# VH-VL binders against Probable nicotinate-nucleotide adenylyltransferase (nadD): the designs that were tried, part 2

Target 1, 199 residues: Probable nicotinate-nucleotide adenylyltransferase (nadD), of Chloroherpeton thalassium (b3qyz5)
Amino acid sequence: MKKIALFGGSFDPPHYGHFALCTLTRELFSPEKIILSISKNPLKGSANAPEAHQLAMAKLMAEELGKTGPVFEVSDWELRRAGFSYTIETLRHFHAIEPNAELLLCIGEDNYQIFEKWKAYQEILQLAHLVVFARSGTQGEQQSSRIIPPERYTWVQLDLPLSSSDLRREIAEGQDWQAKMPSSIAAHIAAHRLYQNEK

## First folded at step 8 (VH-VL; from P3 with light chain H91Y)

Design Q3
Fold by ESMFold2, look of step 8:
Structure Q3 (fold): chain C 199 residues (1-199), chain A 120 residues (1-120), chain B 107 residues (1-107)
Amino acid sequence: as target 1 above (199 residues)
Amino acid sequence: QVQLVQSGAEVKKPGASVKVSCKVSGYTLTELSIHWVRQAPGKGLEWMGGFDPEYGETIYAQKFQGRVTMTEDTSTDTAYMELTSLRSEDTAVYYCATGSGSWPYYFDYWGQGTLVTVSS
Amino acid sequence: DIQMTQSPSSLSASAGDRVTITCRASQGISNYLGWYQQKPGKAPKRLIYDASSLQSGVPSRFSGSGSGTEFTLTISSLQPEDLASYYCLQYDSYPFTFGQGTKVEIK
């Protein structure tokens, strides 16, 4: 069956943690496509990059990831919509485009723990297989395993100590941040002076 | 069993503000998504806003944008709705509401209601 | 904003009658609709969620049907304690909106 993996996020900025998740997904599931779906971050403040720059950096991320093979794509469909786009709406969109594909929805453990609170979560499970990325020593699979059928998710342990929030602060403070991302993305941040007012 | 107990009735002058409390028992506040609904005398129900776990923040109805603030105090398991710049049209019973289950959790548990009267 | 229009605005029926209340959405809302009963002086009570799913503890004489833009609440055999106002609520998208209500009286 054709597989399409979906990563939602603001990528604000992208970093090698995102790269690790994407490459691991490619190796574990061999999807025909991996779509980086740029979502509106409802908690976005003045210290975040404008959406146009988030999209530009996601495209740079996809180019860097694609050097090994052209399976990475960026979607701005969520950005073009009015208001917040719920995950179920994004899944319906890609299901309509690729009705014969298995959609792999890639989420973090924190989202998994509250997944039953998501809009239409039961339909999400009918449209997609969850790929849950969990850190070592966090809440375990057992707390939610009986709510989501085991055939509808895959648990993947990956301990990545990078976050976009920490990175935005490090850039604003002038710490050594460039080594945490590909040089093309670091150059973009520097050229446009992104994240310089995050105090 | 979720129980929502609201603060008592209030009388306010136009231009003042009111802060209605909603104390949660049976669950912790962090396990719930509290929404607020009001009803003017003899009128229907009107949704004012509430927290959306997937959205990650509180959504306010546009009609109240800029005048309403919904907050939570997890140390006392109490939610609050504050409405400012009160007008006579804001006279209503204000309800907090939630559900104890998964989506859709709108709304199988309701507070008893708080009458707010705005009079000159 | 999605407007919810209920019909009728009021009705009067005898005990034992079959009663129907309809709710029309101004745009498609899938099955993301609830029905609520409010007795005089009391908070609303959820009867139906997801258009047709009966809330636990609600009598089986209540049922819901519909999807998209047209929805119906049915009381198969009206009882004296069913005297109340009934509201639909759409929760497909914010802002959530209620219908204007249907007052049900017993003759």
Scores: ipSAE 0.534, ipTM 0.790, lowest interface PAE 2.1, mean pLDDT 88
Fold by OpenDDE, look of step 8:
Structure Q3 (fold): chain C 199 residues (1-199), chain A 120 residues (1-120), chain B 107 residues (1-107)
Amino acid sequence: as target 1 above (199 residues)
Amino acid sequence: QVQLVQSGAEVKKPGASVKVSCKVSGYTLTELSIHWVRQAPGKGLEWMGGFDPEYGETIYAQKFQGRVTMTEDTSTDTAYMELTSLRSEDTAVYYCATGSGSWPYYFDYWGQGTLVTVSS
Amino acid sequence: DIQMTQSPSSLSASAGDRVTITCRASQGISNYLGWYQQKPGKAPKRLIYDASSLQSGVPSRFSGSGSGTEFTLTISSLQPEDLASYYCLQYDSYPFTFGQGTKVEIK
């Protein structure tokens, strides 16, 4: 059965942490493709990039990832929908267009810990296999989830210190941030003066 | 069992701001998603906004965007709702509400309500 | 936004009567609907969640049904203590929206 991996988020901005997650997912699961599903951000302040730029940067991210091997796609399905989209809705969408594919939902440990708080989390577990990325040294795997059967998730240890929120702050403060992402994305941020504080 | 205890009634003038508190007990604030609902006298319930754990963000009703700020102090397990530029139409009982456990959790626990009166 | 149209706005019935309140969503919301009871001067209380699941501690005379766009709250045998306003709530998507409410009076 073919596999499709899904990464949801704003990727605002994309960084090498995201790249590591994607490339590791490719290595571990050999999916037919990895889809970066760009979600709407409820925060529309100057601290966040406009949706158009988020999409543009995600495409750049996919392009850079594509240089390392197949296949990365960006989906703006969530962006085109009215209002916010929950993960279950995204999964339903991709299940409908790829009913014979096994969906891999890639999430962080933080979301794993509160997974029961997600909309229709039980249906999510029916539609997708969870790939949980956890920081090195975490004992999260030792704590069995009350709601997630062991066969429904894969625990992946990966220490990723980078965060988009930190990057936004660093960019705003004029710190050294460019090396934390591909030059193409950094150039885009610079060219469009993204994440700058309004003076 | 979750308990929500809200601050006392407020009387404000138009243009002023009000900040209502909601103290949580039984659970920690970090374990809960606090939402705010108001009710004008003799009127129905109106959702104002609240934290969504899946999004990891506070979501506001568009009607109140720019005027409402919802914050939390985890050290005191207290949630706050601040409404600025008050109008007479903002006269209402304001409720904090939450749920415990798994989704869906909307809303099996409510504060007692805080009456905010806006009058000149 | 999803509009919730609740009906009737008010009703008066006798103790023991069967009471039905309906809520219609402007678009499909699956079963992501709750029913709340609000007694005078009190905070709302959840009666039903997920359209048909009875909240713990709620009398069995209350029941919910429906899916998609049409939902119903039923009180099989109205009791004097059921005097209250009732509201439906959709939590399918933001913004969450309530019905206009139904005031239930006891004759």
Scores: ipSAE 0.807, ipTM 0.913, lowest interface PAE 0.5, mean pLDDT 93

## First folded at step 10 (VH-VL; from Q3 with heavy chain Y55W)

Design R6
Fold by OpenDDE, look of step 12:
Structure R6 (fold): chain C 199 residues (1-199), chain A 120 residues (1-120), chain B 107 residues (1-107)
Amino acid sequence: as target 1 above (199 residues)
Amino acid sequence: QVQLVQSGAEVKKPGASVKVSCKVSGYTLTELSIHWVRQAPGKGLEWMGGFDPEWGETIYAQKFQGRVTMTEDTSTDTAYMELTSLRSEDTAVYYCATGSGSWPYYFDYWGQGTLVTVSS
Amino acid sequence: DIQMTQSPSSLSASAGDRVTITCRASQGISNYLGWYQQKPGKAPKRLIYDASSLQSGVPSRFSGSGSGTEFTLTISSLQPEDLASYYCLQYDSYPFTFGQGTKVEIK
C-alpha cells in the first residue's frame, strides 16, 4: 500500500533535527513521499518569521532533503485556510485527495502523552498511523497512552537536542547557529534578517 | 473532580487594569486547559481566550488582543487573566472554565465568577 | 468567525411541556456543539456535548440533536427547576462563540 508521511508544525526555522526526523522516517517506512505541512503562525508580531518566510524555508528544507533521495513536498494548505487548522482537518484533507494511501502522522512524544486532548483524536487514529519520536531519557513505551492501541503507533527512540525556539533566541542574541541547519536556510535567514529583536 | 476558585469582586476606574485569579484543585494546572469567559450584566456569554493543548499556546479572541494577558503559575496551580485599559463596557462577571479528561473537554467545570465593575 | 444564531430569545411554558431551543451555525461545525444551562446568579453548567451526548448527572429529559449547521436542545418535560438561561457553544474553531441565549420561564 502507498504510504505518505506527514510532518506538521511551523518549522520556524527548520534545522538538522527536522532533517534527521525526515530521513529516519524514510528509512523506517519507505513512504512514497514525505509532506511538510506548514501550520499557520498564531503569534503575529512576535519573534517568529512571517509566514511567507516560513514557507520559503520549508521549501529550502525539502530541497535539501531531496538531495538525499525520495520526494519531499511542502504543503501550504493550512496557511491558505482561514483561522487555525487542527491536525484532524489536515488529515481529512490528505485522505480525501489520497484515499488509497496509508497516512503516517509523525509527532513528538510530548504530543503523544496528551494525544487524548487533541481535537477528534479518535478519528485521527482511524485516519493515520502514529509515528512517535521520543527523546533520550524518557521511559518510552512505559508511559504509553491509555487511549492509543499498540497497533496504531510506532515508537521511535531519537534524541534531538535542537529546537526552533532555541535557535530563534540564538539568532536574536548573535550566537553561533548557522551550523545547526542547512547553509541555504542559514543564508535565507541572514539575507532577510529574520528573528531579530526589532520590535 | 476539578474545582475552580476565583478571586473576589473588583471595582476599577476607566483606564485601570484588573487581574483576576483562578485557583485550581483536584487536578494540577498542567493537566488542564484554562479558558476565560465573561458576561456583561443581563447579557450573554462571551469567550475571551484560553489555552489549546494541541497548539501548545494561548489563543485570544481578536476583540481583546493587545489588552488581555492570560498567564499561569504552576507552582501555585493558579491561572490569571489581566485586562488593561478598562472601560465601562468591560463591566461583567468573568469566569474561568476548564475540562477534564479527553476531547471534548469544553467546559466541564467553571469558577464561581468574578464581578469586575468599571465606573468613574 | 462562526456566528451562532440561537432562537427563541425567550419562552414561557408550563411544567410538563415539551421545550425546544435551536441554534444555527453560519458554517458547518460537524457535531462540535455544546449546550449550557445557567441559573440566575450561578455559573453555567454543561448539559450536552458533541451535539447529542448527555453530560453525566444531567436528567434524561434533556437531549440534543443535530449536525452541521442546525442544532436543537429539547426538554421533554419541563420542570420548575429548569428555569434558567440556555446557551449553545461551538468549539469547532477559534474564536469559540456562544449563541445569544434563551431565557426559559415557567408559567
Scores: ipSAE 0.790, ipTM 0.897, lowest interface PAE 0.6, mean pLDDT 93
Fold by ESMFold2, look of step 11:
Structure R6 (fold): chain C 199 residues (1-199), chain A 120 residues (1-120), chain B 107 residues (1-107)
Amino acid sequence: as target 1 above (199 residues)
Amino acid sequence: QVQLVQSGAEVKKPGASVKVSCKVSGYTLTELSIHWVRQAPGKGLEWMGGFDPEWGETIYAQKFQGRVTMTEDTSTDTAYMELTSLRSEDTAVYYCATGSGSWPYYFDYWGQGTLVTVSS
Amino acid sequence: DIQMTQSPSSLSASAGDRVTITCRASQGISNYLGWYQQKPGKAPKRLIYDASSLQSGVPSRFSGSGSGTEFTLTISSLQPEDLASYYCLQYDSYPFTFGQGTKVEIK
């Protein structure tokens, strides 16, 4: 059964937390592809990079990840659509492209806790298997959901204290941010003066 | 199971602001996605905005953009809708609404409504 | 914005009658449509979600159908307590929009 893993996010900016999640997914599930799907947020503020730069940085992320194996791809399909990105629409798209593949939807624990509030979440479960990355302080895979069948998700423990929101603030304030991402991405941020007006 | 209890009626002059509260009981506020709907006297229902749990953002109808702010205080399980620069056509009953369950959670629980009257 | 057009704007029918209310979307909205009942002086109540799914506790005389752009709410045998205004709501995309309403009166 072909496996394709999906990571949604704005990658705004990408950081080593994203890298760790992606490489762990490669190790644990051996997917044929890992797709970085760039999420669209129509409520953009000056604290966020323009969509073209988000796409450029995601491509740099895929290049850096690909140095250890060529399974990473970037999708801009969500960016080309109007309005907010919804996971069900993205899954329908990739299901149509790869109807024989098992789609692995990679999400954080926070999203798992509210997953049943996501648009058409039951169809999501028919189209994909959830891979849930737990944060610090949780019991391993002992958590159960009354709403989500246990066979529809896999619990993965990975405690990473990095966030794009904190990083955007650190860049705007001139704090030490460059060590939290590959140098190619840091160079892109610096060359285009991204995140200089975070507040 | 879920109850939404809103603040009482208010009378305001044009140009003033109003802040309507919506207290959640039976659930915590973080379990819900609160939206606001208004209804002018004798008129239909009009969606004003609400929290989108997948994106974690509050979405406002463009008609109210710049005049409306929707906030939540999780320590008191209370949602708020503030509408500024009031005018007579803002006279309406304002409802908070949500659902406690899964998608689609729009809108199986409603507050009792808060009448806001704007007159000179 | 997606415009939701209800028909008729009002109707008057006898107890026991079968009535239908139609809602048309200006763009395709799949099945992301709900039907709401509002009795005078009260908050609305959800009857139908996802075009055809009956809300728990709602009498089976209410049913919904349709997808895409055309939707109907049917009351198979009108009861006196069904005197209300009825609204469709699309939740496919923001801003969410209601139909203008249908006032149902009992003769």
Scores: ipSAE 0.488, ipTM 0.754, lowest interface PAE 2.3, mean pLDDT 88
Fold by ESMFold2, look of step 12:
Structure R6 (fold): chain C 199 residues (1-199), chain A 120 residues (1-120), chain B 107 residues (1-107)
Amino acid sequence: as target 1 above (199 residues)
Amino acid sequence: QVQLVQSGAEVKKPGASVKVSCKVSGYTLTELSIHWVRQAPGKGLEWMGGFDPEWGETIYAQKFQGRVTMTEDTSTDTAYMELTSLRSEDTAVYYCATGSGSWPYYFDYWGQGTLVTVSS
Amino acid sequence: DIQMTQSPSSLSASAGDRVTITCRASQGISNYLGWYQQKPGKAPKRLIYDASSLQSGVPSRFSGSGSGTEFTLTISSLQPEDLASYYCLQYDSYPFTFGQGTKVEIK
């Protein structure tokens, strides 16, 4: 059964937390592909990088991850769409491309807790297996689901204290940020003066 | 199970602002996605905006962008809709609406409505 | 914006009649459509969600059908308490939009 893992995010900017999640997913599930799907947020303000730069940095992230195996790809499909993009629409897209693959949808614990409020969540469960990454102090304890069948999700504990929101602030304030990401991405941020008005 | 109780009717002059409240009971406000819908006298229903739980943000209809603000006070389980620069065309009954549980939660619970009259 | 066009704008029917109300969307909305009943002086009440799923506690004489751009609410045997205005709502994309409504009266 071919497995394709999907990570949605703005990667704004990418950091070693994203690298850890992607590497762990590769080791745990052995997917044939891991797709970094750039999320669209039409409500973004000046504190965020332009979408073209988010795409460029995600490609640099995929290049760095791919040095140990070429399973990483970037998708800009969500960015090319008008308006708000919902996870069900992204899953339908990749299901149409790979109808015989098992899709692994990688989400954070906070999204898992409200998953039943997501648009068409029941169809999401038919199209994909959830991989839930828990970062908080639940100490390896698996969270109980009220509505998600046990066979439709896998719980993974990974406690990494890195955040794109914190990094955007740290870059704007001139704090130490370069060590939290690969040098190619740090160089891109510096060369294009990204995030310097985030106050 | 969910009850939405709104503030009372208001009469305003053009150019003023109004802030309508929506008190939640049966659930906590954080468990819900509150939206606001208005209905001018003798007219149909019009969506104004609301919280989208998948996006984690409040979305405003473009028609009201810049004049409407929707806020929540979780300590009192009360949602608010404030509309500024009122015109006579803003005379309407304003509803808060939501659902609990799972998708689709639009909109199986409604407040009783708040009449806002804008006149000279 | 997705425009929702209801037909008819109003109707009068006798008790026991079969009543059909349609909504046409200006673009495809899959099955993301709800039907609402509003009695005079009251807040709306949801009857149907996802085009055809009956809300709990709603009488089975109400049914919904359709997908894409054409949707129908049917009342199989009109009752006196069904005197109301009926609205469709699309929730496929923002802004969410209602049809203009259909007033149903008993002859």
Scores: ipSAE 0.562, ipTM 0.794, lowest interface PAE 2.0, mean pLDDT 88
Fold by OpenDDE, look of step 11:
Structure R6 (fold): chain C 199 residues (1-199), chain A 120 residues (1-120), chain B 107 residues (1-107)
Amino acid sequence: as target 1 above (199 residues)
Amino acid sequence: QVQLVQSGAEVKKPGASVKVSCKVSGYTLTELSIHWVRQAPGKGLEWMGGFDPEWGETIYAQKFQGRVTMTEDTSTDTAYMELTSLRSEDTAVYYCATGSGSWPYYFDYWGQGTLVTVSS
Amino acid sequence: DIQMTQSPSSLSASAGDRVTITCRASQGISNYLGWYQQKPGKAPKRLIYDASSLQSGVPSRFSGSGSGTEFTLTISSLQPEDLASYYCLQYDSYPFTFGQGTKVEIK
């Protein structure tokens, strides 16, 4: 069956952690494509980059990933919608356009642990197979969610220390951050002076 | 069972700020999503904002953006709602509300309410 | 934003009467609707969630129905202790919005 993997989030900024997750997903599940779905930022004026820049950087990431093989796409569907989009809504959207595809929803362990708090989580489980990326040293697998059947998720152990939040802080503080992402994205951040503190 | 205990009534002048507290017991604050709802005298309920666990962020009603700040102190299991630039129209009973368990959890637990009176 | 239009604004009925309150959403909200009871001087209390699910501890005389844009709260046999204001709440999307409320008085 045709598989489509979905990564949701802000990718703000994208980094080599995201790169690793995407390439690993490709190797493990051989999806026809991996979609980076860019979500809206509910807080304007925060330390986050404007949505236009988030989208631009995501496209740069997809381009970099594309150099390693097919197929990476960026979706701005959530950005074009009025209001905030929940994961269930994103899944409904992609299910509607690809009804014969198996959707793989890629999430972090933190989200897995609170999955029952997600909007329409039961429907999510019907529409998608969860791919859960867990950090090393966590006993998350042993603390399996009581609400997620074992056949509905795949646990992937991957220790990735990078976070977009930390990168935003490092950029603001003028630390060494450029090597933590593709040079194209770093150049974009520098050119547009993203994540700088207000002086 | 979750219990929410709010701070006492406040009287403020226009232009002032008010910070209402909501202490959680029965569960830890980290396990809950706190929202705030207000009710003007003799009027209906109005959602102000709250934490969304799926988003991992606090979402504010547009009407209050720029004037309201919702924070949490996990060490004391206390949530706070601060409203600045108070107006007479802000006179209301302010409630913290939450839910426990799976989605949807809106809102099976409420604080007792905090009356905030704004008058010159 | 999703507007919730609640009706009637007030009603007066006798003990034992069947009471119906309606809530209309400006757009489809699936079944993501709750009903709340608020007695004078008290915080609201959830009666119904997901349009038709009865909150634990709530008397069976309360029931909810509807989906999409039309919703109804029914009290099959009004009791004196049901004197209160009732509100619908949509939680389909932010901002969450309440109906205007219905004040129920007992004759």
Scores: ipSAE 0.822, ipTM 0.917, lowest interface PAE 0.6, mean pLDDT 93

## First folded at step 11 (VH-VL; from R6 with light chain N31R)

Design U5
Fold by OpenDDE, look of step 11:
Structure U5 (fold): chain C 199 residues (1-199), chain A 120 residues (1-120), chain B 107 residues (1-107)
Amino acid sequence: as target 1 above (199 residues)
Amino acid sequence: QVQLVQSGAEVKKPGASVKVSCKVSGYTLTELSIHWVRQAPGKGLEWMGGFDPEWGETIYAQKFQGRVTMTEDTSTDTAYMELTSLRSEDTAVYYCATGSGSWPYYFDYWGQGTLVTVSS
Amino acid sequence: DIQMTQSPSSLSASAGDRVTITCRASQGISRYLGWYQQKPGKAPKRLIYDASSLQSGVPSRFSGSGSGTEFTLTISSLQPEDLASYYCLQYDSYPFTFGQGTKVEIK
């Protein structure tokens, strides 16, 4: 059966952690494609990059990933929608256009731990198989097994120290951050002076 | 069971700010999603904003954006709602509300309400 | 934004009567609707969630129905203690929006 993997989030900015997750997903599940779905930012004027730049950087990431093999796509469907989009709505969308594909929803352990708090989480489990990326040494799988049936998720142990929030801080503080992402993305951030302090 | 205990009534002048507290017990604040709803005298309920766990951040009603700030102190299990540039129209009972357990949890627990009166 | 139109704004009925309150959404909200009861001087109390799920501890005389854009709250046999205002709430999308409310009086 055809598989499509979905990564949701802001990718703000994208970094080699995302790169690793995507390439690992490709190797583990051999999906037809991996879709980076860019979420709308509800906080305007925050430390986050404008949505246009988030989309641009995601496309750069997809391009970089594409150099390693097929197939990576960026979706701006959530950005084009009025209001905020929940994961269930994103899944419904992709299910509608790819009804014969098995959807793989890739999430972090932090979201896995609070999955029952997600909108229509039960329907999500019906529409998608969860791929949960967890840090080494965590006990998340055992703690959350009461909510998610074992057959509905795959636990992937992967310790990745990078986070977009830390990168935003590092960029704002003028630390050494460029090596933590593809040079194309770093260049974009520099060229447009993203994640700078207002002062 | 979750209990929400709010701060006492406030009287403010136009242009002033008010900060209402909501202390949580029974569960930790980190386990809950706190929302705020207000009700003007003799009027209906109005959602102001609240934390969304799926989004991982607080979402505000557009009507209050720029004037309202919702914060949390996890060390004291207390949520706060601050409203600035108060107007007479802001006179209302302000409620904190939450839910426990799985989605949907809106809203099976409410604070007792805090009357904020804005008068010159 | 999703507008919730609630009707009637007020009603008066006798104990034992069947009472129905309706709520219409400006767009489809699936079943993501709650009903709340608010007695004078008190905080609201959830009666129904997901359009038809009865909140624990709520009397069985309360029931909810509907999906999409039309929803109803029914009190099969009105009791004196049911004197209150009732509100519908959509939580399909932000901003969350309440109906205007229905004041129920007992004759």
Scores: ipSAE 0.822, ipTM 0.919, lowest interface PAE 0.6, mean pLDDT 93
Fold by ESMFold2, look of step 11:
Structure U5 (fold): chain C 199 residues (1-199), chain A 120 residues (1-120), chain B 107 residues (1-107)
Amino acid sequence: as target 1 above (199 residues)
Amino acid sequence: QVQLVQSGAEVKKPGASVKVSCKVSGYTLTELSIHWVRQAPGKGLEWMGGFDPEWGETIYAQKFQGRVTMTEDTSTDTAYMELTSLRSEDTAVYYCATGSGSWPYYFDYWGQGTLVTVSS
Amino acid sequence: DIQMTQSPSSLSASAGDRVTITCRASQGISRYLGWYQQKPGKAPKRLIYDASSLQSGVPSRFSGSGSGTEFTLTISSLQPEDLASYYCLQYDSYPFTFGQGTKVEIK
């Protein structure tokens, strides 16, 4: 059956941690498509790139990843919607487009721990299989007391030493950040002076 | 079971600020998503804001944007709602509310309420 | 903002009567509606979630129905302890909004 993997996020900025996640997902699940779904920024803040730049950088990430296999796509569907949106709404959208595909929803361990608090989480489990990525220092055997059927998720241990939040701070502070992402993305950030503090 | 115990009644002058506390017991604060609801005398219930665990942020009703701050101290399992630039229309009972279960957790546990009176 | 219009604003009924309270949303909210009871001087108590799911410990004489824009709370046999104000709450989208309330009095 056709498999489509979904990564939600702002990719603000993208980094090699995102690349590792996407590459591992491709190797483990062989999906026919991996969709980078660009989320709206729920907070108005100067530390984040404008949505158009988030989209541009996600496209650069998909292009770089696509050099080893053209299964990566970027979706701006969440960006085009008015107001707040939830994962269930995104899943309903992709389910309607691809009703015969198995949707793989890729999330971090922190999100898994609170997953039952997500809007309509039971319908999410009907529409998608969860792929849960755990960081180094977290344990797969440290199971939550959450009530999620074991057949509805796959636990994947992966060390993710990078975060977009740390990178935004490092860029603003003038630290060495360029080696943590592909050069095309670093060049985009530099050319548009993204994540710079006002002086 | 979850129990929410709020701070006592307050009397404030217009222009002042108030900070209402909500102490959690039976669960830790990190296990819950605290929301705040108020009720003016003779009026209905009004949602003010709360933490959205999926979005990972506190959402404030637009009416209170810029005047309300909701914070948590996990070392004491206490949530706070601070409302600034008080007006007489802010006279109300303020409730903290949450739920211990899965979505929808709105709202099977409520604090006892805190009366805030704003008068000259 | 989604407006929740509750009717009636008040009612008076005899013990044993069947009572219905209606809540209408200004736009579709699926089943994302709760019903709350507030007795005088007390905090609200959740009776119903997801339009029709009964909260644990709530008497079975309470039931909820509806989806989309029209919702009903039913008390099949009104009891003296049901004297309260009743509120619906939509939690489909922010800001969450309550109905204006229905005050139920026992004759």
Scores: ipSAE 0.566, ipTM 0.803, lowest interface PAE 1.7, mean pLDDT 87

